# Designs tried in a protein design chat: VH-VL binders against q8ka87r5to149. Part 15

Target 1, 145 residues: q8ka87r5to149
Amino acid sequence: PNKFTVKAQEALQAASMLASSKQNQQIEPEHLLSVMLGDHDNIACQIARKLETPVDTLLSVVDREIDRIPKVTGASATGQYISSDLGKVFDTALKEAEQLKDEYISSEHLFIAMSEAGVKVSKLLKDAGIDRNAILKVLTSFRGS

## First folded at step 3 (VH-VL; framework fv_diridavumab)

Design c8
Fold by ESMFold2-Fast, scan of step 3:
Structure c8 (fold): chain C 145 residues (1-145), chain A 119 residues (1-119), chain B 111 residues (1-111)
Amino acid sequence: as target 1 above (145 residues)
Amino acid sequence: EVQLVESGAEVKKPGSSVKVSCKASGGTFSDYAISWVRQAPGQGPEWMGGIIPIFGTAKYAPKFQGRVTITADDFAGTVYMELSSLRSEDTAMYYCARGGWRLYYMDVWGKGTTVTVSS
Amino acid sequence: QSVLTQPPSVSAAPGQKVTISCSGSSSNIGNNYVSWYQQLPGTAPKLLIYSNNKRPSGIPDRFSGSKSGTSATLGITGLQTGDEANYYCGTWDSSLSAGYVFGGGTKLTVL
């Protein structure tokens, strides 16, 4: 499946808007992670909290990384595009959805992908105790609880 | 390797609308930007607009704003371009192409479809 | 109306070098990457150069691109009869009418 759920699409749109507000030409995994962790209704935020991750602290680290992304100077209307790192996250999310037999790429698949794709946020998440196995364990408990 | 395939040629009357589709073959374009570019006989290419299917976000060239609508189906397998209030000046080859928004270039092009506006 | 200006035609003999210019402004070429497209009669445009001077796989090194200020140049060395085509530059225009823009095109004739 290459199709995203409505919630995943909303997160991607919010990430795009965040990147624009920061004058970043490319949408990075950091933008997506910040939006997902900052939304209390997003399953990624719920999973992180269930794992007893200090979400506010992790968000501060992610936002600081976003502030380090070069700003576009003198090209305010230049088109925005998906970074190669975010592309890796999408490719990984597709594989995760296929492994879970899911028809759509959802927020949980994106969250798993961010921990597994081998990009900068993957290290941040793993350092915080968030990886595929931890996410799947919590995700399963959401259905049983 | 991916190919883009536009729908078949159309002959339309002035004042009507035309809707052209673009399908990915040999792969998918859910994570790519898709542009619509037209070329009138004897003229150069003209960018009409584009869409990023996974976001549902479209952008239109000012000349076509209000007359053109670019959409993607829910499965992001097909992108559409609808042009309304057709005039004879809209007679052209219409191409879909990958890129324009993802990068400052378009690397994969469909072979184009002819739209003829004639009374 | 083309925002980017190209000469309408250029001519050269086989084996010669030809250059095609593309002139814009600070809102387009001056601030953004330039691409070049080759269009043979009856075919769709084909990407020839991207990011000012990069070649896609399959494009021979006879084709080169460069950019200086608000102008870009496509160079073709070792000209061949199969190079006879229309050539278009393209870039993003960051002005009030932001969007992708193409040059008016240059017809290359190989005598």
Scores: ipSAE 0.000, ipTM 0.528, lowest interface PAE 11.4, mean pLDDT 84

Design c9
Fold by ESMFold2-Fast, scan of step 3:
Structure c9 (fold): chain C 145 residues (1-145), chain A 119 residues (1-119), chain B 111 residues (1-111)
Amino acid sequence: as target 1 above (145 residues)
Amino acid sequence: EVQLVESGAEVKKPGSSVKVSCKASGGTFSSYAISWVRQAPGQGPEWMGGIIPFFGTAKYAPKFQGRVTITADDFAGTVYMELSSLRSEDTAMYYCARGGWRLYYMDVWGKGTTVTVSS
Amino acid sequence: QSVLTQPPSVSAAPGQKVTISCSGSSSNIGNNYVSWYQQLPGTAPKLLIYDNNKRPSGIPDRFSGSKSGTSATLGITGLQTGDEANYYCGTWDSSLSAGYVFGGGTKLTVL
C-alpha cells in the first residue's frame, strides 16, 4: 500500500500545480488541503460540509498560510519536491491504509492523515472540529466503512 | 526489502559527461524520492539533487544546476544521474539514496559509484 | 562551508557518553526534521536517527537525538570502539536555495 488511488493522484497533481503557481519550491500540506477543500466533488470538502465547517473561512486561513511560504524564481527555481511535513502526512496515510488492509492510499486517508500527522494543518483542522473520529463518523453516513 | 544497485566505476576526461544508474532490486521506488549524494575524498556528503518518479519532477542543488540531469524510467525501476562538463573536482563517490515520501532523511543507500576525472 | 555547523571532532573512552551538536537556522533545523547518519570508513552513510529523535529498526537505544530551536544533538551512551566513525546531521533547507543539506561532519574517536 505505497500507491495512491487515481482520485488521490489528481489531488496531488493539483497541489503540485498550485505550489508552482505560488512559486513555492516544495509541495506542502497546505497546498493539498487547499485543492481538496476547493473541489466540491472531493471527499474532504464533502466531509467538511457535513460537519458544518465554514469551508470558505477555513480555506481563507489555509490560503493565507500558503502566502507565507517562501517564493523562488530564476536560477533558484528548480523542480518541485514534497516538503517534510507533506512527507509526514503521507507516512501517516500509509499507516492508516496498512491498518485497514487497503491496497491504495485514498483521498479519505490523506484527509485523516492531515488531521492526525501533527503538522500545521492538523491544528487548523482540529480547531475547525475536524479530526479522525469526526471524519470516520461522516464517512459511515455517505460512503460506509 | 529493496536494495539500490548502482552502475560500475567510471574514469573520465575533463569536459566529458558521466551517467550513473541506480536500479531498485527486490522492490520499487516509484512512490519514493531518490536522491543523488556525492562525497569527494576526505570530504563530507553533498546533496546534488533528486527525483520523485511518481511526480516526474527533479530538483537540483543550485551548485549543480545546469550541469546535472536526473531522470527516471519508472517502468524499469531505474533512476539516472548525468553530470556534464566534468572537472577534476568532480572526482568523488556518487551515491543514490532512497527516502520515502519524506525528503528529510535517506534510509536506503546504494554502495556508491566511483567517478574519477583525470587527464 | 556547510550551512549546518558541527564540531570537527569529539572523543571519549569506552563506556562514556558523548554528544554531537548541529547548528543551523530557522530555514533548516528550525522548521524541518533532523536526521543523523553514521559513516564507517569505506562505507556509505547509514541512517541512525530520523524525525529528530526516532531510530530505524536495528539501531540500539544508546543512540538518541533531540532538537531545540535551530540546533540538534546526537547523544551516544555506553560508547563502544565500533562507534568510531564520522557523524553527519542532515535536514531540508526551506530557503531560496531549498534542498537537502548535510552538516560538515564530526569525527568520533574512541580512545
Scores: ipSAE 0.016, ipTM 0.593, lowest interface PAE 5.9, mean pLDDT 83

Design h1
Fold by ESMFold2-Fast, scan of step 3:
Structure h1 (fold): chain C 145 residues (1-145), chain A 119 residues (1-119), chain B 111 residues (1-111)
Amino acid sequence: as target 1 above (145 residues)
Amino acid sequence: EVQLVESGAEVKKPGSSVKVSCKASGGTFSSYAISWVRQAPGQGPEWMGGIIPIFGTAKYAPKFQGRVTITADDFAGTVYMELSSLRSEDTAMYYCARGGWRLYYMDVWGKGTTVTVSS
Amino acid sequence: QSVLTQPPSVSAAPGQKVTISCSGSSSNIGNNYVSWYQQLPGTAPKLLIYDNNKRPSGIPDRFSGSKSGTSATLGITGLQTGDEANYYCGTWDSSLSAGYVFGGGTKLTVL
């Protein structure tokens, strides 16, 4: 797959806006996870709740990590790009979508990728009981297979 | 299979601006980051900046901040680089390349557009 | 001046091997993946190595990469005349000016 679903694009745009509001120079997996968990209509939030994860507690931890990211101002704050860690998440999401034979990279692929890419949010998710196998079991019930 | 097709060579006067286009053939840029890299005669490549079309945002190298603007069309089929206040030292080959932010490397490159700044 | 330092030139005979170094800092090579590019005269750069040591499809195993601390190396074995080119390392710089940076380049001559 070479394309993101509309819902995934909306989450990525919201992550970009969150990073800007925090004066962060780059978009991190923490920003993406925060907006996905904070959106009750996002499948990542729905999966976490189905797994009985304390979403509000996890979201507080993620938001605290975002607050630790250095802030920049002035001329250096113009423009944004994705971090190397978010790039790892994207590469992992592409592989997950290909393995599931999906035409698009969707929010569930990004969520699986965040648990598997070996970045800081991966540890946060696994500590909360969210890993690839748990996500896939819940996702299977939503897809009817 | 994606190819990057850049616009034709340009000859510009000092103080003017130039706008180079990069079109995806055989795909779109919607899931990729696109960088602009220039190379002056006899010198190495220099990253100018890039864009992630799905975010609608661009990042610029400090050296070019204020002079360069990178944009994408509504369907993410074409990416543009506009460089203003041209000087003779802006004479270079200008490349577009995909994947710089997402893949940590640039795997597909355009053939380059020559821009000559002369009076 | 380039943020990443490479030797300006290296040379060896056909069949020999060479190593090209790329030296940076913790904000670039130390914390990020390194890529290597080959540029033949009159052509765009071509990706040789990504993620420190991986080869794209079509790149022969004579080309290898490695990274240790704030330095990276490109190894080329079984040198061929067609390997004469400029070689550039590249990576992200995570400092306040964050963006992609290239090394100054190394001209390989096969004599």
Scores: ipSAE 0.020, ipTM 0.615, lowest interface PAE 5.2, mean pLDDT 84

Design h10
Fold by ESMFold2-Fast, scan of step 3:
Structure h10 (fold): chain C 145 residues (1-145), chain A 120 residues (1-120), chain B 111 residues (1-111)
Amino acid sequence: as target 1 above (145 residues)
Amino acid sequence: EVQLVESGAEVKKPGSSVKVSCKASGGTFSSYAISWVRQAPGQGPEWMGGIIPIFGTAKYAPKFQGRVTITADDFAGTVYMELSSLRSEDTAMYYCARDRWLYLYYMDVWGKGTTVTVSS
Amino acid sequence: QSVLTQPPSVSAAPGQKVTISCSGSSSNIGNNYVSWYQQLPGTAPKLLIYDNNKRPSGIPDRFSGSKSGTSATLGITGLQTGDEANYYCGTWDSSLSAGYVFGGGTKLTVL
């Protein structure tokens, strides 16, 4: 796939806005996860709830990790770019979409990728009981209809 | 099969600004970053900056910071690069190129280039 | 002067092998993936190698890449007249000057 779904694009833009509001120079997986879990209409939030994850508690942990990201002063003259960790998430999401034979990279691919890319949020998700197998099990029930 | 179509050649006077456009044909930019790269006659390519259209934020090379603005329209059908305070040494071919994320960077699709000539 | 150093020229006969080097530092080649671009006269650069050693679809296996420490190498075997071009390495620089950087280029002449 070479396109994101509209919903995935909206999540990515919200992640950028969150990073900007926190004065972070780079957009991190933590920003994306926070936005996706904070949006009750996002499939990631829906999957986490189906897995009986305490979403509000996980969100609090993610938001605290965001607060640990260094704030950049004087960088308002330069734009944001993505972190290498978020780049790993995107590459992993592309591979997940290809494995599922999907035409688009969607929110569920980003969510799977965050659990599998070997970044900080991957550990947070797995500690909360969210990994590729758990996500795919819930996702299969949604796709069966 | 996306192609990048750049706007036509420009001839500008010193001190003016130039705005070059880059449009996706056969696709969109939403899944990619777009970089602007220039090449002066007989010189190698020089990265100016790029944008990830879905984020709407741009990153600039330090040499061009303060003179370059890179923007995208809604849904990233077109990306623009504006270079201000033009000097004769800004005479170059200006390329837009599709890359991944401005960090896992490789430019797999290139526009054919826009010639910008700065002379009095 | 470019941040990444390449030899200005290299030449060989058809059927021969050439190697083009690209030298950088820890903040660029040492910590990031390297790409290589081919530029024929009058054309835009074309991606030849990405992620240090991978080829896009349509690039023959005569072209290869490798990276060791702060240096990268482009190898071309079975040289053809059509390979005569400028070759550029490129990578991200994560220092305070952050951004994408290209090598100065190597002109390959096929004699």
Scores: ipSAE 0.336, ipTM 0.752, lowest interface PAE 3.3, mean pLDDT 86

Design h11
Fold by ESMFold2-Fast, scan of step 3:
Structure h11 (fold): chain C 145 residues (1-145), chain A 120 residues (1-120), chain B 111 residues (1-111)
Amino acid sequence: as target 1 above (145 residues)
Amino acid sequence: EVQLVESGAEVKKPGSSVKVSCKASGGTFSSYAISWVRQAPGQGPEWMGGIIPIFGTAKYAPKFQGRVTITADDFAGTVYMELSSLRSEDTAMYYCARDRWAYLYYMDVWGKGTTVTVSS
Amino acid sequence: QSVLTQPPSVSAAPGQKVTISCSGSSSNIGNNYVSWYQQLPGTAPKLLIYDNNKRPSGIPDRFSGSKSGTSATLGITGLQTGDEANYYCGTWDSSLSAGYVFGGGTKLTVL
């Protein structure tokens, strides 16, 4: 069984807190992408910048999508669960980690998965020039730089 | 091979509370969700709730909301389920079960179950 | 009542095939992945199928799953006496009033 790296777990926890602050019942890929791109120490942010993506503009688009997610209040707002779309991202990330022969699911695998899982953020990322091949090209260059 | 080890059988009086533990061995529980599922004699399984330890959040089935509390102790590697205001209808086998990806879509590893008997 | 409807029983002879249906709604089966669980007498449920049609390691390929709209089906071919068990479908319910939900169960008899 694979585990998440510490950095990936921190991103997931931050995504949960963001969803809670927005009164969203489910944790969505949009929440995860927002916290990863908003963290300059996260490899997803570093990859996007290396691809010359206007990260602040992309973040604004992602945050606007989060604002469209229905808000819930009262007793029903106390419990959170994972969306089907975030589940697809996790399944895709596992496959990416297995293909790269990594023991852990890291932030890079989650980022690749968000571009490939066929969810709303996948279209946002590909429209910004971010897909699996672009991410892998940058990851390769990080080994020597 | 990950195993979930549940605490021993309990016999309780109506109106009391029971707290069942579930300890993960052979892996960390922080990378998955833990659900509590009960099964009354001769009946099918019934989901009570679950916790996603990496998010620190618990979700409860409506039937049990207000009576059930699910907590996690990361240091001990243990998840707890406490059911209060016990009734004879709460007599059942109580299972903990894991979803390997920290979401509540399916349960791939199950504990052996804890028998809870509520009788006066 | 269970929110997921299964036939209470099904039976067939050894070597035959059987299908078990599971019917739900758009908030559960229609919007989420379906799993199937096998429960032999005196044991905890065991995951047979996840993500509608995938098998965990160790589950033989004579067990299969499928989903269409708001219904799911478990197929078992080459029936063996050791397959006598209760079978439950399960899925996440996306409505605010639910969480994970199980079907009412189907008792399979092989005679």
Scores: ipSAE 0.146, ipTM 0.680, lowest interface PAE 4.7, mean pLDDT 85

Design h12
Fold by ESMFold2-Fast, scan of step 3:
Structure h12 (fold): chain C 145 residues (1-145), chain A 120 residues (1-120), chain B 111 residues (1-111)
Amino acid sequence: as target 1 above (145 residues)
Amino acid sequence: EVQLVESGAEVKKPGSSVKVSCKASGGTFSSYAISWVRQAPGQGPEWMGGIIPIFGTAKYAPKFQGRVTITADDFAGTVYMELSSLRSEDTAMYYCARDRWSYLYYMDVWGKGTTVTVSS
Amino acid sequence: QSVLTQPPSVSAAPGQKVTISCSGSSSNIGNNYVSWYQQLPGTAPKLLIYDNNKRPSGIPDRFSGSKSGTSATLGITGLQTGDEANYYCGTWDSSLSAGYVFGGGTKLTVL
């Protein structure tokens, strides 16, 4: 079992805040993807740009999907919880981190997981040319041999 | 298999507070949601609330409004449940239980329980 | 509290089949996954079924779950004396004030 890196935890907290601002009680993969791609210091954004993905266009599509999530008045009364789909992303991220022999789940593992978990953002990312192989190829160029 | 280790039995007077701890054996809770569930003698389980440490958020059942606080240490190695203004009706077994990352799923691993007795 | 309704007891002979119902509403069973827990006397509850119909490792296939609308069912086939226990359904309640909720419990007696 792996902990999340500080950067990954900050992204998860930002996703929770985004969901709250949209009156969404459940935190979805769409919220997490939006905050990660919207942060130029996040490795997911850097990978997408290296792959020549039109990040602004992708963000517009993600924002449209977020707008379709049902809004709950008084969501703060019930608190926050993660969606089933985000749970699948976390399960996949843990396996990706274990395969890479990393002690922590980091932003790159979450990004790989979003492309591979078989949720709505997975199709969105693959249609944009982002999948595990493309991400890993960019990561190896950043990490070295 | 991961084990949840709860603190020892408590005997408290009415009006006092009790704080029970739950520790993951050899691990952390950063990738889990942890619930606190109590069970009074001869009754079924009752969810008190839970915490998702990675989001820094807790959720409480309305029945325990203002009386329950659930916290985690900075590294999510231990989760705590504090119940204040104790009444005789709070005499129960208190369990911590883990979920994956949310209360939406299921409680797959349970602590053995901590007995809290409230009496004069 | 029990926002989820279960029969208080059920009984059958060894080798028979029993079913235990759990009835709720749209805000809980209707919109969320259902779990089932077994509690033997003096022990903590044990997960039997999750995600409506899945079994954790180590749970015999004699135990099954299903969900239809706002109701869920636990099925036990090939009943054994060791199955005598209390059984609880559980799910998340999406309403503004609830959280995770358990059924009132069903005591299974093997005659």
Scores: ipSAE 0.261, ipTM 0.698, lowest interface PAE 3.5, mean pLDDT 85

Design h13
Fold by ESMFold2-Fast, scan of step 3:
Order: structure tokens, then C-alpha cells, then sequence
Structure h13 (fold): chain C 145 residues (1-145), chain A 120 residues (1-120), chain B 111 residues (1-111)
């Protein structure tokens, strides 16, 4: 699939806005993870809660990582683009959606991809007990197991 | 398969503005970005900016910031590039091109180009 | 002018091999994927290589790409008269004045 669900698109737009508010030139996986975990209706937040992850604690760690991203101000602020790391997340999400035979790339595919793409948030998620197998077990229970 | 269809040639006076359109003949904008690239006679291509519809934002090259505006009409399947305060050195071929995945930094499908001539 | 440096021209005979270099810095080639574009006279550029070394469907394997440090190379083997064109490298520049940048171009003449 090369389409995002409406919910995934909203998360991506919110991530872009968060990056802008932080004066970050690139949209990073950290921005996406922060908005997804911060939205109680997002499946990523629901999965983390089901895995007994302290979401507020994980979110605070993610937000501190965002604060470490270099800021761009004044005449240097010429707009935003996605980072190489977020590109890796998208590539991984596409593969996950194809493996699950899904027509759209949704929030759960992005969440799995963030745990598997080998980027900084992947380590943060795995340290919190969130990896592909854990996510898939929760998804199976949602899909009627 | 997606094809990008650009609007027709334009002849403009210095100080005016030009708006070029780029219509996708198949597919939707949610899965890719559209870049605008110009090429002056005898020169190489120059990236002007692009729009990522899923982020709702446009990005501009610093050289064109303040003079270029890129917008999308997702219902019409059309992206526009408007360049203001035209000068003779803006005479060029203007291409729209698709970045295949949202902003993965390569352009796989190109329009045939729109000639813009700025003369008094 | 151009932040990516290419030789202005290269030439070789049919059946031979050429390489076209593209040199940049850590903020562009060193940190990002490189693409290559072919432009035949009177036509729009055509994508030849993306993600440093990958070919779109329909591009023959005699075209190849590589990247090392802050430089990229386009290789063309088995040269044909139809390969006579301008070739451009391109990449994202992640410096404070970020945007997509193209090389100055290389004119390939097949003698």
C-alpha cells in the first residue's frame, strides 16, 4: 500500500506541527511517536497501555529526546522535510502492511515500524517492552482471537 | 499509472506573476509529494520547492522564499506553483515532478514542462 | 552556484564504459540518498538511479550507482549512441538552508 489511513495522516500532520513548534528543521520519528502516544484514541497508546507500559513516563522520555534535536531560528527557518530516520520508519511500515495484507498503512503499522526500523525510538520502545511480537499479540486480541 | 499534465506556455512582463498547474491523471496525492523544478536555457535543473499534502505544508528553496507559493487542490488532483515579481532571469522551463513516497528525496515521474518567458 | 560538483563533459566510444562523479559535502551526499537523472535533448529529466544504487523498473542494468563518503558515482557500461545526454546527480541538503540540490550536470558524448 502507498496510502495512509485518515488517522495515520492526522498523526503525521500533528508530528509536522510539533516539529515546527519545537523549531526542528526535520520531522523525526520522535515527533510522530510523541503525538501518537499523546492521543488516547490512537491505537499505539492503546497497545502500550495493554502491554502495561507507563505511557506518561515513556512520553516524557520521548519529549526529552525531542528537546535535544537542534533548533533552527530566524532566516535559517526555511521550512521542514522528513528525516532519513523517519523515511526508514515509512519503508518499514510499508513492509509491515504488506505482510499483514492490509490495503492502507495505518497507525499500527507505523507503531510496529518504529519498534523495528533500527532508529533511536526503536531502542526506546524495546527498552519499554514494546517490540513487533508484543504489538502483534495485542493486535490479534483486538481482531478477535 | 500516474502521469503529470502541466498547463500551457506563458509569456509575462517583468514585475507580474505566473501560476502554473500540474494535474495528476491517475492516483491521489496522499501517497506522495510534488516538487517544482525549473531549468533556464542551457542551465541545469534547480529545485524551487514542493508540497506534501499529507502534512498540509509546502517547503521552499531559500532562493525562492518570499516569491514562490505552492498549493494543492486535492479534490481537483492539481498542484499549483505561483511565482511573483518576475524578472527576465525567471525565463525557464518549469517542471512538476512526483516524489514517489512522501518526501523520500527522488523524483520518479516528471511533467513535460511549461515554458515561461519573461520579456518586456 | 551548484553545491554538487560534476565534470562538465565525458566522452567514450560505443561499447565502452564511462563513470560520472558527483562530489558534495557531509550535509548533502554524506548524509542522504543520491539519485541520478538522464536528460535527452528536448525532454524532461528521467530518473535512472535512486537510493544511491537502485534502478527503477525499465532501466537496464548497464546503469549503476554507488556512493562513498561525500561522493557518488554513476557508471554506464556498454555505451550506446542513445545514451548521449546530460546526466545530473541530486540529493537532499540537510544544512540550515535545506532543500533538494542538483549537480551542475555532465554532458556525455558518444563518439
Amino acid sequence: as target 1 above (145 residues)
Amino acid sequence: EVQLVESGAEVKKPGSSVKVSCKASGGTFSSYAISWVRQAPGQGPEWMGGIIPIFGTAKYAPKFQGRVTITADDFAGTVYMELSSLRSEDTAMYYCARDRWPYLYYMDVWGKGTTVTVSS
Amino acid sequence: QSVLTQPPSVSAAPGQKVTISCSGSSSNIGNNYVSWYQQLPGTAPKLLIYDNNKRPSGIPDRFSGSKSGTSATLGITGLQTGDEANYYCGTWDSSLSAGYVFGGGTKLTVL
Scores: ipSAE 0.212, ipTM 0.707, lowest interface PAE 3.8, mean pLDDT 85

Design h14
Fold by ESMFold2-Fast, scan of step 3:
Structure h14 (fold): chain C 145 residues (1-145), chain A 120 residues (1-120), chain B 111 residues (1-111)
Amino acid sequence: as target 1 above (145 residues)
Amino acid sequence: EVQLVESGAEVKKPGSSVKVSCKASGGTFSSYAISWVRQAPGQGPEWMGGIIPIFGTAKYAPKFQGRVTITADDFAGTVYMELSSLRSEDTAMYYCARDRWGRLYYMDVWGKGTTVTVSS
Amino acid sequence: QSVLTQPPSVSAAPGQKVTISCSGSSSNIGNNYVSWYQQLPGTAPKLLIYDNNKRPSGIPDRFSGSKSGTSATLGITGLQTGDEANYYCGTWDSSLSAGYVFGGGTKLTVL
């Protein structure tokens, strides 16, 4: 698949807007994770809650990491691009969607990818009890009996 | 098989602006960024900026900030690059190129280039 | 001037091997994947190598890439007259004021 679902597109756009509001030059997995966990209607937030993850605590850690990202102003403020780490998340999400035989890359594929891509948020998620196996177990109950 | 099709050659006067288009054929913009790269006669390629259509966001090289605007019409499958306040030094071949996810690890598909000549 | 340094030219006879270097810094080659592009006269650049050492489909194994620290190299074995072209390295620069950067280019002449 080379298409994102509407919900995934909305999360990506929200992540871009968050990065802009923080004056960050690049969109990071931290931005995407923050908006997905902060949206009660997002499947990632629903999965984390079903796993009894301390979402507010995890969001505080993610927000602190976002605050560490360099801010750019004036002549250095030339717009936004995605980071190498977010690119790794996208590559992993594509592989995950293909393994699940899904036509689109969805929010759950992005969430699995963030736990598996070997980036900073991957450690944060696994420390919070969120990994591919935990996500898939919960996801099975959401997709059908 | 994705191809990038660029608009035709342009001849412009100093001080005017030029808008070049890049249309994806055989694919979509959902999973990649489009970069604009120019090459003056006898010189190497120079990155101008890129856009990630799905995010609605663009990034520009500092040299071109304020003169370049990159936009996308995702419904039409087309990305545009507009360069204003043209000078003779802007005479170059202008390429669009696809980069996966906008992280610029590599540009795997290139348009054939649009010649822009700035002369009186 | 280019941020990535390449020798301006290199030459060898058909059947021989050449290497082309690309030197940068921690913010570009040191932290990011390196790509190599071939440009034949009158054509758009063509991707030869991506992710430091991988070849796109259709690129012969005579072309290889490597990266060590802040430097990268392109290797071409079994030189053919059709390899005569300009070669450019490219990578992302992670500094706050930069973006994608290309090397100054190396002209390969096959004598």
Scores: ipSAE 0.376, ipTM 0.761, lowest interface PAE 3.0, mean pLDDT 86

Design h15
Fold by ESMFold2-Fast, scan of step 3:
Structure h15 (fold): chain C 145 residues (1-145), chain A 120 residues (1-120), chain B 111 residues (1-111)
Amino acid sequence: as target 1 above (145 residues)
Amino acid sequence: EVQLVESGAEVKKPGSSVKVSCKASGGTFSSYAISWVRQAPGQGPEWMGGIIPIFGTAKYAPKFQGRVTITADDFAGTVYMELSSLRSEDTAMYYCARDRWGHLYYMDVWGKGTTVTVSS
Amino acid sequence: QSVLTQPPSVSAAPGQKVTISCSGSSSNIGNNYVSWYQQLPGTAPKLLIYDNNKRPSGIPDRFSGSKSGTSATLGITGLQTGDEANYYCGTWDSSLSAGYVFGGGTKLTVL
């Protein structure tokens, strides 16, 4: 699967807009996680709540990490690109989608990837009790298998 | 296997603009980023900018800010690079190249290049 | 002048080994993956190495890459006349001038 679902695309676009509003040069996994957790209709938020994670607390921690990302203005405000860490998340999400035999990369694959890619948000998620096994256990109850 | 097909050679006068196209053959580019790289005669390659169609965003190298515009027609699988206010120093080969969205620090598929000559 | 520094040329005989260096800073090589590109006369650049030390399918194992600190190295063993080309390193620069940057290039002459 080299395509994203509509919901995943919307989350990615929202992450780009968030990074832009924060004057960040690159889109980071933190931006993506923030928009996914901040959207109660997103499967990532639903999974976190099912795991009894205090989503508002986790979101505050993620947003604080975003505030630590350097801001750029003037000549450096020439648009945005994806960070290497977000690239790792995408590679991991592709592998997760292939393992689950899904045609598309969806929000749940991105969420699993964020817990597994070995980036800063991976530690934040695991510290909050969210790892691949926990996500898959909740996800199978939503998918019926 | 994906191929990038660029538009034909251009000869332009100083002060005009040029628009080069890059079409992804054998697939769609919604899952990729496309970069534009130029190379003047006898010089090394120089990154001009890139576009990530899935985010709807483009990023430009500061040297080309205000003169370059990169756009995508995702449905047609085509990316465009327009360079305005042309000078003789803009004479170069212009390449489009695919960045894998999961491997953003390398360009794995390159177009054959479009020659742009700026002269009288 | 290039942000990434490479020697302008290197020469060796067929069957020999060469290394090509690429020096940068913490904002580029130090914190990002390095790629290497081969450019034969009259052709577009071709990816040889990505993610510091990985080869795309179809690239022979004679080509290798490594990175240490703010420097990267391309190694070529068993040189062939067909390896005569320009070689460029490349990486993302995360500084205020953020964007992809290439080295100045190294011309490999196979004697």
Scores: ipSAE 0.300, ipTM 0.731, lowest interface PAE 3.3, mean pLDDT 86

